# VHH binders against Low-salt glycan biosynthesis nucleotidyltransferase Agl11 (agl11), part 19

Target 1, 357 residues: Low-salt glycan biosynthesis nucleotidyltransferase Agl11 (agl11), of Haloferax volcanii (d4gu70)
Amino acid sequence: MKGVLLSGGTGSRLRPITHTGPKQLVPVANKPVLEYAVEDLKEAGITEIGVILGHKGREEIQNLLGDGSDYGVEITYIVQGNPLGLAHAAGCAKDFVGDDDFVMYLGDNILKEGVVDLVESFESGDFGAGIALQEVENPQQFGIADVDDQGNVTQLIEKPDEPPTNLALIGMYVFSPAVFDAIEQLEPSWRGELEITDAIQSLLEDGYAIDSHVVEGWWKDTGKPEDILEANQLVLEDKSLKKRGTVSDDATVDGRIELAESATIEDGAVVRGPVSIADGAVIKSGTYVGPYTSVGPNSTLEGVHIENSVVIGESSINTSGRIVDSLLGKGANIGSADDFLPEGRRLVVGENSQLKL
Short names: E, the ipSAE of ESMFold2; O, the ipSAE of OpenDDE; V2, 0.75 times the mean of E and O plus 0.25 times the DockQ between their complexes.

## First folded at step 7 (VHH)

Design z6 (framework vhh_7d4b_2; at its last look DockQ between E and O 0.54; V2 from the best seeds 0.00; counts 0 for: pae E 2.5 > 2)
Fold by ESMFold2, look of step 9:
Structure z6 (fold): chain B 357 residues (1-357), chain A 118 residues (1-118)
Amino acid sequence: as target 1 above (357 residues)
Amino acid sequence: QVQLVESGGGVVQPGRSLRLSCAASGFTFSSYAMGWYRQAPGKQRELVARITSSGGRTNYADSVEGRFTISRDNSKNTMYLQMNSLKPEDTAVYYCAARYIGTWTDYWGQGTQVTVSS
């Protein structure tokens, strides 16, 4: 079985964060989202992974993942170019997958379960495709699968007024090579894209059985800043966190923390877990780092109270204010205006920023 | 080199039939979806019919459905268009096209003229 990992898209809903890199590299608990997907594929026994590259961020993704050896996998890069839809991306992988079945994994998704059970469910029968589902409370807002008593998909319905189930499609699929014939027959949707759900529906019409697997635990797509913050909370709550760095004698650390080997918590700092503090980060005097905060590499925090926030990295935060529920981009510089007249906020704010002052 | 060569065009009277062929070489024919397109003078090129690489599915433009039949023989590297009940409106240059979705690469033939007139 092979893996096809999608890393395309503009990431426009994560601007300005995505102006410095693709959305799949935004960290959650100090690990790029895309790495969670690679690890999930590896855990399912998938060691040959094709990474689909869009028109942006190609170099950054390749720099992160390399040839896959650091992850115990072998990575082939496949250029999609323009984002013409998920079925278009899957088609680009045809030569890579050959005659093998494959997992298609949307690289901006994170889920607790991983894909082991999805793969095993698909392999338990003779299916053209398998889809991952999750129960939702508002099914009329999602693509919904109708399933029979055996778990076979009988229909896929986009945003139904009368939902037959509460089982919403999430961004994980397993395909046999039969999907490529279905993709060849697709017409662009109203938004001008080739839709993967239309390909799956075409397989149903051709008489293939379509497996379903209801995932257990949480799932997030990371399309908006709020999604990143929520994913950060979920991952920090679930993961084993290890304290390896330096904690000064007059610092206070309570609860679970991930403290990287070269990270430092200095005298007069307070950290209350769950928290992740990456390599090269320094938490200086007067700083409070509260629960569900991730402080990215080579960042320095002094005098600030911060909670439920993500500092992506290489940032300097030196202010006595409080920061909550915030996503701070790479290289952010938050300083004090104490010596400035007239009094007021001095801001340099990028396109599509969201601030509440 | 990739080649798509159409044949079977000509001048016919309304109500008659023609069969177009597209001979393909220079690529693995069974891996490509195939189609027929046509272009009348002053008009945009339009889809007439398409067929999947396996031959398992076909699609037709509304204007020809029920009258035209697309088929392929992967052992002969050839695609066909059987055109029945021809109308003057079917007059156009007919092009063979091939698409490989692995690279989303399209190839086109040179075209063959079909003229339906009395």
Scores: ipSAE 0.429, ipTM 0.771, lowest interface PAE 2.5, mean pLDDT 89
Fold by OpenDDE, look of step 7:
Structure z6 (fold): chain B 357 residues (1-357), chain A 118 residues (1-118)
Amino acid sequence: as target 1 above (357 residues)
Amino acid sequence: QVQLVESGGGVVQPGRSLRLSCAASGFTFSSYAMGWYRQAPGKQRELVARITSSGGRTNYADSVEGRFTISRDNSKNTMYLQMNSLKPEDTAVYYCAARYIGTWTDYWGQGTQVTVSS
C-alpha cells in the first residue's frame, strides 16, 4: 500500500499567516501539520508516499520533507498543475500508485488515532474504498455519507442542501486503483471541482463495497485559525511531553511541559502546562506561559501573560499585556506602548489580519 | 506531437454496422482516457462513448447504448467503436478524443464521416 499526501490549497482562510508559507506547514504543538500525516502513514506501514503539490509552498514543503529519509519514508513529489479538486489531485497520483492500494491523506488534517485501523479494516475485506466519518453540526459543508441500519454506505453526496445524515467524510481515505477509473469519468460538480465524494459514489454505483468507519477520536481540519488553536489544545493534551531544555532554579514550572534541548526558562518565569516550547526559545523573567500554548523556535517572551496560543516562531514578545486565544505568525514583534507618547496603540496591520483590541 | 487518426467511416444503409478505429501516437496511450464524439450537421458535438485508460469502465450516450461498443487495445495504441444497427440519426462526423487525468486536457482527431442512408 502506498500513501498519497495532498499538500495543495491556497490557505486563504489562514491569511495573513499563509502569505509567507503553505498552511500545511503551520505548526501544531510545534510540529508542522504535514508531519502528522507522514507519521500516520508510516505508523500504518506505508513508507512510499506521493506528495501532491499545489502552487503554494512547493519549495517549503520539499525543504521540510526532503526525500523522506528523515522520516523513515520515501517521498515522491507530484505537481498538480491546476487545482481542479480533491479527486483530481488523487488522479494525479495514478502513475505513482500503479496497481497498489493507497491511502489518500489531506495534508491539512490531523487525526488522533491515525490511519492504522482504517487501513487494516480495508485490507481485511474486498472494498473499492475506505472512508472515515465524523458527525458534524453543519453537514451541508461536507461530503456526506448516507448509511443503512447496518452502517453500510448507501449514498455519498458532496455538500448536500438537504443532507440525509450528519456523517461527514474526513480527510483520510483508502482506495483501490479502481478509483482512478471513477475519477477519469467524473464531471465537475456545481462548484466546478472534481469531487472525491463523487468518485466514491461512482465506485458504489459500480458495485464496489465501501468500508466506512465512524471516527471515535478527535479529528481536525486546520483550515482556520480557530482550528489550529483547537488542534494545538488537543495534541498537547494527548502528547507525551518531555523536558530536555534548561529550567532555572527560580523558575516555576507546573504541569506537563515539552521543552526542547536548546530552550530556556529563566528565573522568575512561570510556565503552566500543557505547553510546548521549541528550540532556541527563551522564556524570560516576568513571563507567564499558560496551558495550551506552543512557543515556536527562536522566540523570546518577556513579561507577557500568554495562554491558549500558538507562537509559530522567530518572534519577540515583550509586553506586560495578556495574549489569549491567539495565532501569531512567524517573526511577530509585539511590544508595549507604555513608554510612548502620545498614549495609544501602534499597529502595522497587513491584509486579512484579525484583531481584538 | 499528439496525433489521433480516425478511420473506418463511410456510407452504409440503415441496420448495417461499421467499426471505427482511432490510432494514437505521440503520447503514452495507456495513461489517457479515450472517447468518441460526434457532430451532425447543424448540431453541437456530443459524447458518444468513453473508456477509461485501463479499459475497465465504459459509458455511452443513451442514444447509442446497446448498439455501440467502445474498446481499446493499449498494446496497439488504438481505440475502437463498433457501431451496430446504425440509424440515419447516427449520421455525423465522428471524432476521437484523448484526455490525460493529470492535465485534464483533451486532444482531438480530425474526424471521420459516418453516413447512414437508404
Scores: ipSAE 0.832, ipTM 0.942, lowest interface PAE 0.5, mean pLDDT 94
ESMFold2, look of step 7: ipSAE 0.423; ipTM 0.783
ESMFold2 (binder alone), look of step 7: mean pLDDT 86; pTM 0.874
ESMFold2 (binder alone), look of step 9: mean pLDDT 86; pTM 0.874
OpenDDE, look of step 9: ipSAE 0.829; ipTM 0.939

## First folded at step 9 (VHH; framework vhh_8pnl_2)

Design m0 (from y1 with Y104T; at its last look DockQ between E and O 0.71; V2 from the best seeds 0.00; counts 0 for: pae E 2.2 > 2)
Fold by OpenDDE, look of step 9:
Structure m0 (fold): chain B 357 residues (1-357), chain A 117 residues (1-117)
Amino acid sequence: as target 1 above (357 residues)
Amino acid sequence: QGQLVESGGGLVQPGGSLRLSCADAGFTFSSYAMAWYRQAPGKERELVARITSGGRTNYADFVKGRFTISRDNAKSTLYLQMNSLKPEDTAMYYCAARYIGTWTDYWGQGTRVTVSA
C-alpha cells in the first residue's frame, strides 16, 4: 500500500499566516500539520508516499520533507498543474500508485487515531474504497455518506442542500486503483470541481463495496485560525510531553510541559502546562505561559502573560500585556508602547490580519 | 502533443451500421481516457461514449445499447461500433483523449456520419 499526501490549496482562510507559507506547514504543538500525516502513514506501515503539490509552498514543503529519509519514508513529489479538485489531485497520483492500493491523506487534516484502523479494515475485505466519517453540525459543507441500518454506505453526496445524514467524509481515504477509472469519468460538480465524493459514489454505482468507519477520536481540518488553536489544544492534551531543556531554579513549572533541548525557562518565569516550547525559545523572567500555548523555535518571551496561543516561531514578545487565543505568525515582534509619546497603540498590520484589541 | 485521426464515417441508411476508428499518434494511448463526441448542425457538441484507461465504459442516454466503444491499446486505436443508426445520429463525430493528470482534452478533426434514406 502506498500513500498519497495532498498538499495543495491556497490557504486563504489562514491569511495572513499563509501569505508567507503553505497552510500545511503551520505548526500544531510545534509540529507542522503535514508531519502528522507523514507519521500517520508510516504508523500504518506505509513508507512510499506521493506528495501532491499545488502552486503554493512547493519549495517549503519539499524543504521540510526532503526525500523522506528523516521520516523513515520515501517521498515522491507530484505537481498538480491545475487545482481542479480533490479527485483530480488523486488522479495525478495514478502513475505513482500503479496497481497498488493507497491511502489518500489531506495534508491539512489531523486525526487523533491515525489511519491504522482504516487501513486494516480495508485490507480485511474486498472494497473499492475506505472512508472515515464523523458527525458534523453543518453537513451541507461536506461530502456526506448515507448509510443503511447495517451501516453500509448507500450513497455519497458532495455538499448536499438536503443532507440525508450528518456523517461527513473526513480527509482520509483508502482506495483501490479502481478509483482512477472512476475519476476519469467524472464531470465537474456544480462548484466546478472534480469531487472525490463523486468518485467514490461512482465506485459504489459500479458495484464496489465501500468500507466506512465512524471516527471516535477527534478530527480537525486546520483551515482556520480557530481550528489551529483547537488542534493545538487537542494535541497538547493527548501528547506525551518531554522536558529536555533548561529550567532555572527560580522558575515555576507546573503541569505537563514539552521543553526542547535548547529551550530555556529563566528565573522568575511561570509556565503552566500543557505547553510546548521549541528549540531556541527563551522564556524570560516575569513571563507567564499558560495552558495550551505553543512557543515556536527561537522565540523570546518577556513579561507577557500568554495562554491558549500558538507562537509559530522566530518571534519576540516583550510586553506586560496579556495575549490569549492568538495565532502569531513567524517573526512577530510585540512590545509595549509605554515609553512612547503620544500614548497609543502602534501597529504594523499586514493584509488580512485579524485583531481584537 | 499527440494527434488523433478519425475515420469510418460516411453515408448509411437508417438501420444501418458504421464502425468509426480513431488512430492515435504521439500519445501514450493506454494512459488516456478516450471518448467519442458528436456535433450535429446547429447543435452543441455532446458526449456519445467514454472509455477509461482501464476500460470502463459510459454511454449517453440516446445510445440505448446501439453503440459500443472499445479500444485496442496495442494498435493505439479507439473504435465506435454504431448499429441501428437513425437519422438523428447524423453528425460530425470527434475522437477525444484525456489524460487524468492534466485533464486536457485532445481532439481529432472529426469524421462525418450521415444517416439518410
Scores: ipSAE 0.825, ipTM 0.935, lowest interface PAE 0.5, mean pLDDT 94
Fold by ESMFold2, look of step 9:
Structure m0 (fold): chain B 357 residues (1-357), chain A 117 residues (1-117)
Amino acid sequence: as target 1 above (357 residues)
Amino acid sequence: QGQLVESGGGLVQPGGSLRLSCADAGFTFSSYAMAWYRQAPGKERELVARITSGGRTNYADFVKGRFTISRDNAKSTLYLQMNSLKPEDTAMYYCAARYIGTWTDYWGQGTRVTVSA
């Protein structure tokens, strides 16, 4: 079994955060989203992974993942070229995959359940494809599966106006090599792309059995800032958190925290878990770090109250204000303007920033 | 990168038959989707039939069961059996190949089919 990990897309809804890097590298609980996908594949016994690179972020993704040895896997990088849809991206993996079955994993997805059960279900029978499903509130925005009372897939419809079910295809698939023939038959959809749901539908029409698996637990595609914040909450709630760094005698720590070995919580700081604090981070006096906050590497917080937020890293926050429900980009510098004239807020913000002051 | 060479064209009376061949010498034939296209004078090039690397076929409506596309991977050869030919079938016929691993397309130089009344 091989793995095919898709890392394309512009991440436009995560701007300005994604102006300096691909969306798959935005951290959740201080781990880039893409790493969760690699770990899920490894846990399913998949150690040969082809990573599909889009137009942007190629160097950053390759720098993160390397040859895969840090993750116990072997990574081959594959350039997609023109961004013509998920079926187009899958086709690009044909030479890498060869005659093997493979998992196709959208690298901006994160979920509680890995892909072990999906793979085992696929391997228990003679299937052309296996699809992971979850009930969703807004089925018009997804590929939708119609299944019979035995769980056999009977129809797949991309973003229907009148959905027959709420069972959405989430970003995990298992394919036999037969999918490449199906991709060869495709015509572009109404949005001008080769759709993976059309490829799977073609397999069904050709007489292949299509396995389905309704996943347990939460799932998120990390398309918007609020999705990152919610994924951060979900992962921190589930994760075993380890306190390895330094907590000063006059600091208060309540609840579960992840405190990296080189991280420090100094006198006069208060931290209430679940929280993740990464290497090189310093939580100084007057700071409150509340539940569901992740403080990224080499960040310094002083005097600030912060909760339910993600500080991506290398940031300096020295203000007496309160920050909630926020996603702060790498290298953010937030301070006081009290010593400046004329009085008022001093802002240097990037294109597409969203602020509520 | 690859060389596609069509043959089997010629002059045929209405109702007659021809078998077009397309030989490949420059790539791994079995990995490619293959197709026949045609272009009549003053018209745009149009799809006639396609066949996937696994042998699945599709046909344009205007052939209506008169044409059959096939491939012999062992001989690296694509065929188009053309029966019940009409004057409207007069065109240059082109062989095309597509490799989805790189989304690369190749074209032959064409073979002329003329159906004279």
Scores: ipSAE 0.473, ipTM 0.783, lowest interface PAE 2.2, mean pLDDT 89
ESMFold2 (binder alone), look of step 9: mean pLDDT 80; pTM 0.814

Design m1 (from m0 with S31K G54S K64E; at its last look DockQ between E and O 0.67; V2 from the best seeds 0.00; counts 0 for: pae E 5.3 > 2)
Fold by ESMFold2, look of step 9:
Order: sequence, then C-alpha cells, then structure tokens
Structure m1 (fold): chain B 357 residues (1-357), chain A 117 residues (1-117)
Amino acid sequence: as target 1 above (357 residues)
Amino acid sequence: QGQLVESGGGLVQPGGSLRLSCADAGFTFSKYAMAWYRQAPGKERELVARITSSGRTNYADFVEGRFTISRDNAKSTLYLQMNSLKPEDTAMYYCAARYIGTWTDYWGQGTRVTVSA
C-alpha cells in the first residue's frame, strides 16, 4: 500500500501567516501539520509516500521532508500544475501508485485516531475505496455521505445545499487503482474543479463497494488561525510531553510541559502547562507562559504574559503586555514603545493581518 | 513520440454508418485516456465519447446509443463505430489522448464526416 499526501492550495484563509510559507507547514504543538500526516501513514505501515506539490511552497515542503529517511519512509515528489481540485491531485499520482492501493491524506488535516483502522477496514474486503467520516455541524461545507445500517456507502454529494446527513468525508481516503478510471471520466463541478467525491460516486455507480469508517476522537482541518489555535489545544492535551531542557532553580513550572533539549526557562519565569517550548527558545525573567501555548524554535520571550497562543519561531517578544489567543508568524518582533515620543503604538503590519489592540 | 492519425471519415447518407480509427504504430495507448471530439463549422469543439485506460466508456448525451468507442491497446488503435448517422453529426472528428500522470493532451489532425443525401 502506498501513501499520497496532498500539500497544495494557497492557504489564503491563514494569511498573513501563509504569505511566507505553505499552510501545511504551520506548526501545531511545535510540529508542522504535514509531519503529523507522515507519521500517521508510517504508523499504518505505509513507507512509500508520494507528496503532491502545488504551485506554492514547494521548496519549503521538500526542505522539511527531504527524501523521507528522517521519518523512516521514502518520499517521491509529484507536481500538480494547476490547482484543479482533489481528484486532479490524486490523478497526478497515477504513475507513482501503479497497481497498488493507496491512502490519500490531505496534508492540512490532523486527527487523534490516525489511519490504521481505516486501512485495516479497507483491507478486510474488496473495495474500490474507503472513506473516513465524522459528524459535523456545518455539512454544507463538506462532501457528505449517506450510509446504510451496515455502514455501506449509498450516496456521496459534494457540498450539498440540502445535506442528507451530517457525515462528512474528512481528509483521509483509501483507494484502489480503479479510482483513476473514475477520475478520467470526470467533468469539472460547479466550482470548476475535479471533485474527489464525484470520483467516489462514479465508483459506486460502476458497482464497486465503498467502505466507510466513522473516526473516533477529534479531527481538525487547519484552514483558519482559530483552527490552528484549537488544534494546538487538542494536541497539547493528548501529547506525551517531555521536559528535556534547562529549568533554572528560580523558575516556576507547573503541569505538563514539552521543553526541548536546548530550550531554557530562566529564573523569574513562570510556565503553566500544557505548553510546548522548542529548541533554542528562551523564556526569560518576568515571562508567564500559560496553558495551550507553543513557543517555536529560537524565540526569546521576556517580561510578557502569553497564553493560548502559537509563536511560530525565531521571534523576539520583550514587553510587559499580555498576548492571548494569538498566532504570531516567524520572526515576529514585539517590543515596547513606552519611552518614545510621540506616545503611541508603533506598528509594521503586513497584508491581511488582524489586530485587536 | 508518434502523432495520432484519424481515418475512416467520408460522405455517408442519413442512417448510414462509419467506423473511425485513430492510430500511430509507435504510440502505446495503454497509459492514456482516449477520446473522440467533433467540431462543426462555426461551433466549439465538443466531446463525443471517452474511454479510460482500462476501457470504461462515457458518451455525450447527443450520441443516444448510436456510437460505440473502443480501443485495442495491442495495436495502439482507437475506434469510433458510428451508426444511424444524422445530418447533425456532420463535423471534423478528432481523436485525443490524455496522460493524466502529467495532464498532457495530444491531438490528431482530424477526419471529416459529412452526412447528406
């Protein structure tokens, strides 16, 4: 079985963060979202992974994943020229996949369960596809499945105006190679894209059995800043956190923390878990780091109170204020203007930024 | 990489039949989705029929069961059997190959079909 990992899209809803990188590399608990997908595939026994590259962020994704050897997998990169939808992206993997079954994993998704059970369910029978499902509150925004009492898929509809159920296809699929014939038959949807749900529906109409698996636990796409913050909370609650770095004698640490080997919590700092503090980060005197905060690599925090926030990395924060519910991009520099004239805030803020001062 | 060459067109009476072929002896079809398109003068090119790399077929609604697309991968040949021809079927007919691994389209030069008394 092979893996096909999708990493395309513009990430416009995560701007300004995605102005400098692809959305799949935004960290959750100090790990890029895409890396969770690779680990999930590996845990299901999948060691040959094709990564579909969109037109944006190709170099950054390749720098992260390399040839896959750091993850115990083998990675082949596959370029999708135009972003013509998920079915188009899957079709680009045809030569990589060959005659093998494959997991298709949307690289901006993260979930508690992983894909082991989905794969095992698919392998238990002779299926054209297997789909992961979860109940959602806003089914009009998703591909939706009807299933019978035995879990057989009876119908699929992409983003229906009148959803028949609330069972949404989440970003994990298992396919036989038969899906490529279905993709070859598609016409663009009302959105102008080749829809993966239409491909699966075509398999149903051709008489293939379609497996379904309702996942247990949380699932999150990472489409908006608040989604990143929520995913950060969920992962920090579940993750085994290790304190490996340096905690000074006069620092206060309560609760579970991830403290990377080269990270330091200095005297006069307070950290209340669950938190994650990455390599090279320094939490200096006067700083409070509260629950559900991730402090990215090579960041320095001094004097600041921060909670429920993600500092992506390489940032310098030296102010006596409070930062809450915030997503701070790479290389952010936040200081004080208290002793400057004229009095007031001094801001250098990029396109699509959101501030509440 | 060879070029696709259509043949089998011509003049035929309404209700008649033609068999179109598309071939290139050096071109192996087994990885390609294949299709027939047509274009009448002054109109846009439109899909007539498609056949996948594994042999699944799809037809435009106007075909109404009158045409059959088929392929012989060993001979690298695509066919369109056209029965019960109507004057509205008069057009230049093109074969096309799409390799979905790269989403690359290859086109033939066309063969003319004229349906008139």
Scores: ipSAE 0.223, ipTM 0.673, lowest interface PAE 5.3, mean pLDDT 88
Fold by OpenDDE, look of step 9:
Structure m1 (fold): chain B 357 residues (1-357), chain A 117 residues (1-117)
Amino acid sequence: as target 1 above (357 residues)
Amino acid sequence: QGQLVESGGGLVQPGGSLRLSCADAGFTFSKYAMAWYRQAPGKERELVARITSSGRTNYADFVEGRFTISRDNAKSTLYLQMNSLKPEDTAMYYCAARYIGTWTDYWGQGTRVTVSA
């Protein structure tokens, strides 16, 4: 079985963060979202991975993943020419996949349970596809599966106006090579995209069995800032956190804390977990780092009260202020205006920034 | 960029048969899904039959078993066997190729089929 990892998209909903990089590289608990996918695939025994690249962030993704050796996998890069939809992206992997079954993983998704169960279930039977489902409050925004009383998939509909169920397809699939024939026959949806849901429906119509599972663990599409924060919370809550860095004697550390080897918590700092602090990060005196905060690499925090936030990295935060529920882009510089006249906030705000002051 | 050339069209009586051919140049033929389209005067172009790179076929409803699409990868040729032709089948028939990776359609110049008594 091979892996097909989709790493396309504009990431427009994550602007301004994605102005400088692809959404798949945004960190959750100090790990790029894309790495979770690679790890999940590897955990499922999949070591040959095709990465489908979009127009944005090709170099950055390639720099991160390389040839896959750092992850114990083999990576092949495939360029999607036009963003014609998920089915098209999958179709681009046809030559790579060959006659093998494959897992398609959306690179901006995180699944708590990984894909091992999905893969094993698929392999245990004769299926055209395996899908994972989750109940959602807004089924009109997803591919939806209709199921019979036994839980068998009877229909798949992309973003139906009148959804038959609230069971949405999540961003992990298992496919037989038969899906490529289905894709070749697809017509663009009303949205103008080649829908993966339609491809699966085509398989169903052709008589293939669809293996479906309702996932019990949490699943996140990290498309919005709030999604990143929520994912960060969820991952930190579940993650085994290890302290490897330096904690000063006069620092207060409570709860679960991941502290990278080159990270430092200085005297007078207070850290309450779950928290992740990456390499090169320095938590200085007078600083409070509260639960569900991730501090990215080479960041310096001084005097700030910060909670439920993601500091992506390379940032300097030196303020007596309080920061909550925030996603801070790489290289952010936050300071105090206490010494400046007149009194007031001084901001350099980029395009698509969102501020609640 | 590949080129498609249709042949085999002509005048035939109702109930007659024709075999259309489409030869490609410049394609890795085996990697492309192929299709026949037709366009009658004053009508929009419509799909007649499709064959995937693996050989799976699909037909328009109006075909009703009368036409058979096939391909010979060794000869890089697409065929459309048309039997039991009807006057309403009169149209310009076009060969199309699509590669799944780019979803770019390539078209031939067409061959005219006229069904008339």
Scores: ipSAE 0.355, ipTM 0.725, lowest interface PAE 1.2, mean pLDDT 92
ESMFold2 (binder alone), look of step 9: mean pLDDT 82; pTM 0.828

Design m2 (from m0 with A33N; at its last look DockQ between E and O 0.00; V2 from the best seeds 0.00; counts 0 for: pae E 22.3 > 2, placed apart)
Fold by OpenDDE, look of step 9:
Structure m2 (fold): chain B 357 residues (1-357), chain A 117 residues (1-117)
Amino acid sequence: as target 1 above (357 residues)
Amino acid sequence: QGQLVESGGGLVQPGGSLRLSCADAGFTFSSYNMAWYRQAPGKERELVARITSGGRTNYADFVKGRFTISRDNAKSTLYLQMNSLKPEDTAMYYCAARYIGTWTDYWGQGTRVTVSA
């Protein structure tokens, strides 16, 4: 079995963060979202991975993943031409996949339980596809599966106006090579895209059995800033956190803390977990780092009270202020205006920034 | 669950035509992939034509445009229009149904087609 990792999209909903990089590289608990996918695939025994690249962030993604050796996998890059939808992206992997079954993983998704069970279930039977489902509050926004009394999939509909169920397809699939024929026959949806849901429906119509599972645990599509924060919370809650860095004697550290080897918590700093602090990060005196905060690489925090936030990296935060529920892009510089006249906040705000002052 | 009943078979001369029908009882017809198979004496059963629940068709190589498979969901009936019949088309013709998403097949009892001068 092979892996097909989709790493396309504009990431428009994550702007301004994605102005400078692809959404798949946004960190959750100080790990790029894309790495979770690679790890999940590897855990399932999949070591041959095709990465479908979009127009944005190709170099950055390639720089991150390389040839896959750092991850114990083999990476093949496939460039998607026009962004014609998820099914189209999958279709681009036809030559790579060949006659093998494959897992399609959306690179901006995180699944708590990984894909091992999905893969094993698929392999235990004769299926055209395997899908994972989750109940959602807004089924109109998803591919939806209708199921019979026995739990068999009877229909798949992309973003139905009148959804028959609230069971939405999540961003992990298992496919037989038959899906490629289905994809080739697809017509664009009303959205102008080749929908993966339609491809699966086509398989169903052709007589293929669909293996479906309602996913236990949590699943996140990291498409919005709030999604990143939620994912960060969830991952930090579940993650085994290790302290490897330097903690000063007069620092207060409570709860679970991941501290990278070159990270430092200085005297007078207070850190209350779960928290992740990456390499090169320095938590200085007078600083409070509260639960569900991730501090990215080479960031310096001084005097700030920060909670439930993601500092992506390379940032300097020196303020007596409080920061909560925030996603801070790379190279952010936050300071106090106490020494400036006239009194007031001074902001350099980029396009698509969202501020609650 | 359901029953498939074939009809329309008979004796025809070479070059003649027949229209086979397969009616289902007890099926949600629109949810089934349908197919025609045939079995000649001393030969294995072989696929003649298939039509999916979505209306996609596939034909065996020997059909060569002579046969047309179609379905009427309103009537819950499958058809096989057979033109330009040849002696080699002589066989028992079977209707088959497969529920979408499964690999379970249902079969009719068959209808005999004999092509002879």
Scores: ipSAE 0.005, ipTM 0.216, lowest interface PAE 10.1, mean pLDDT 91
Fold by ESMFold2, look of step 9:
Structure m2 (fold): chain B 357 residues (1-357), chain A 117 residues (1-117)
Amino acid sequence: as target 1 above (357 residues)
Amino acid sequence: QGQLVESGGGLVQPGGSLRLSCADAGFTFSSYNMAWYRQAPGKERELVARITSGGRTNYADFVKGRFTISRDNAKSTLYLQMNSLKPEDTAMYYCAARYIGTWTDYWGQGTRVTVSA
């Protein structure tokens, strides 16, 4: 079985964070979202992975994943020429997949369970496709499965205005090669895209059995800043955290922390876990780092109180203010106002930013 | 971009006075906060005095009561009246401007002040 990992999309809902790179590289607990997907595929025994590249961030994704050897897998890169939707992206993998079954994994998704159970369920029978489902509170935003009293899939509907159920297709699929014929026959949706739910519905209507698996545990489709913060909380709570870096004698550390080998917590700093602090980061005097905070590589924090936040990396934060529930982009420079008039905050704020001052 | 040009530096005896000027051929002075900085040999550049576009002034402690910053927007000129000069005031003096709506500082080339016997 092969893997097909989608890394396309503009990430417009994560702007300004994504102005410099693809959304799949935004870190959760100091690990890019895309790496969780590669690891999930590896855990399911999938070692041949095709990575679908969109028009944004191709070099950055290839630099991160390389040939896959660092992850114990073999990676082939496949370019999606036109951004015509998920079904189109899957179709680009036809030659890579050949006659094999494959897992399609949306690279901006992260979940506790992984895909082992989904793959085993698909392999236990003769299915055209397998879909992962979860109950959601806002079903209008998702592809929705309608099921009978036995849980059998009877209909699939993309983003319905009046959803028949709250069972959403989440970003994990298993396909036989039959899906490529279904994709080839699709017409664009009202959005002008080839929808993966329509491809699966076509398989169902053509008489293929469609496997379903209701996923246990949390799932996030990291599309908005609040999704990144929630994913960060969930991962920090679930993962084993290792303290490898330097903690000075007069620093205070309570609870579980991940402290990378070259990271430092200096005298007069306070850190209360669960927290992740990446390589090259320095937590200096007067700083409080509270639960569910991830401090990215080569970042320096001094004098600031920060909690439930993600500092993506390469940032300098030197202010006595309090930062909460925040996502700070790479290379952020936050300091105190200077003495020049007029008095006030000096800000450089990009499109789609949200601030509460 | 405007060009700031300092003048009025020179050699003066301790206790003496100098008046520094900073002229701008291309700036609209009314839109800028202005300042004087100095840099002594072997030391970092330090603020001496500043004056806002509206005329509010601030002074470093080491010059309070001795130096007076002022501006004449009609002549596009910034001044620093330096009285009761001490050998410690020996430095290169720089004019700086910051446009009200930006973080960009513009610097002159400096004028040397030497306080010696």
Scores: ipSAE 0.000, ipTM 0.113, lowest interface PAE 22.3, mean pLDDT 85
ESMFold2 (binder alone), look of step 9: mean pLDDT 82; pTM 0.829

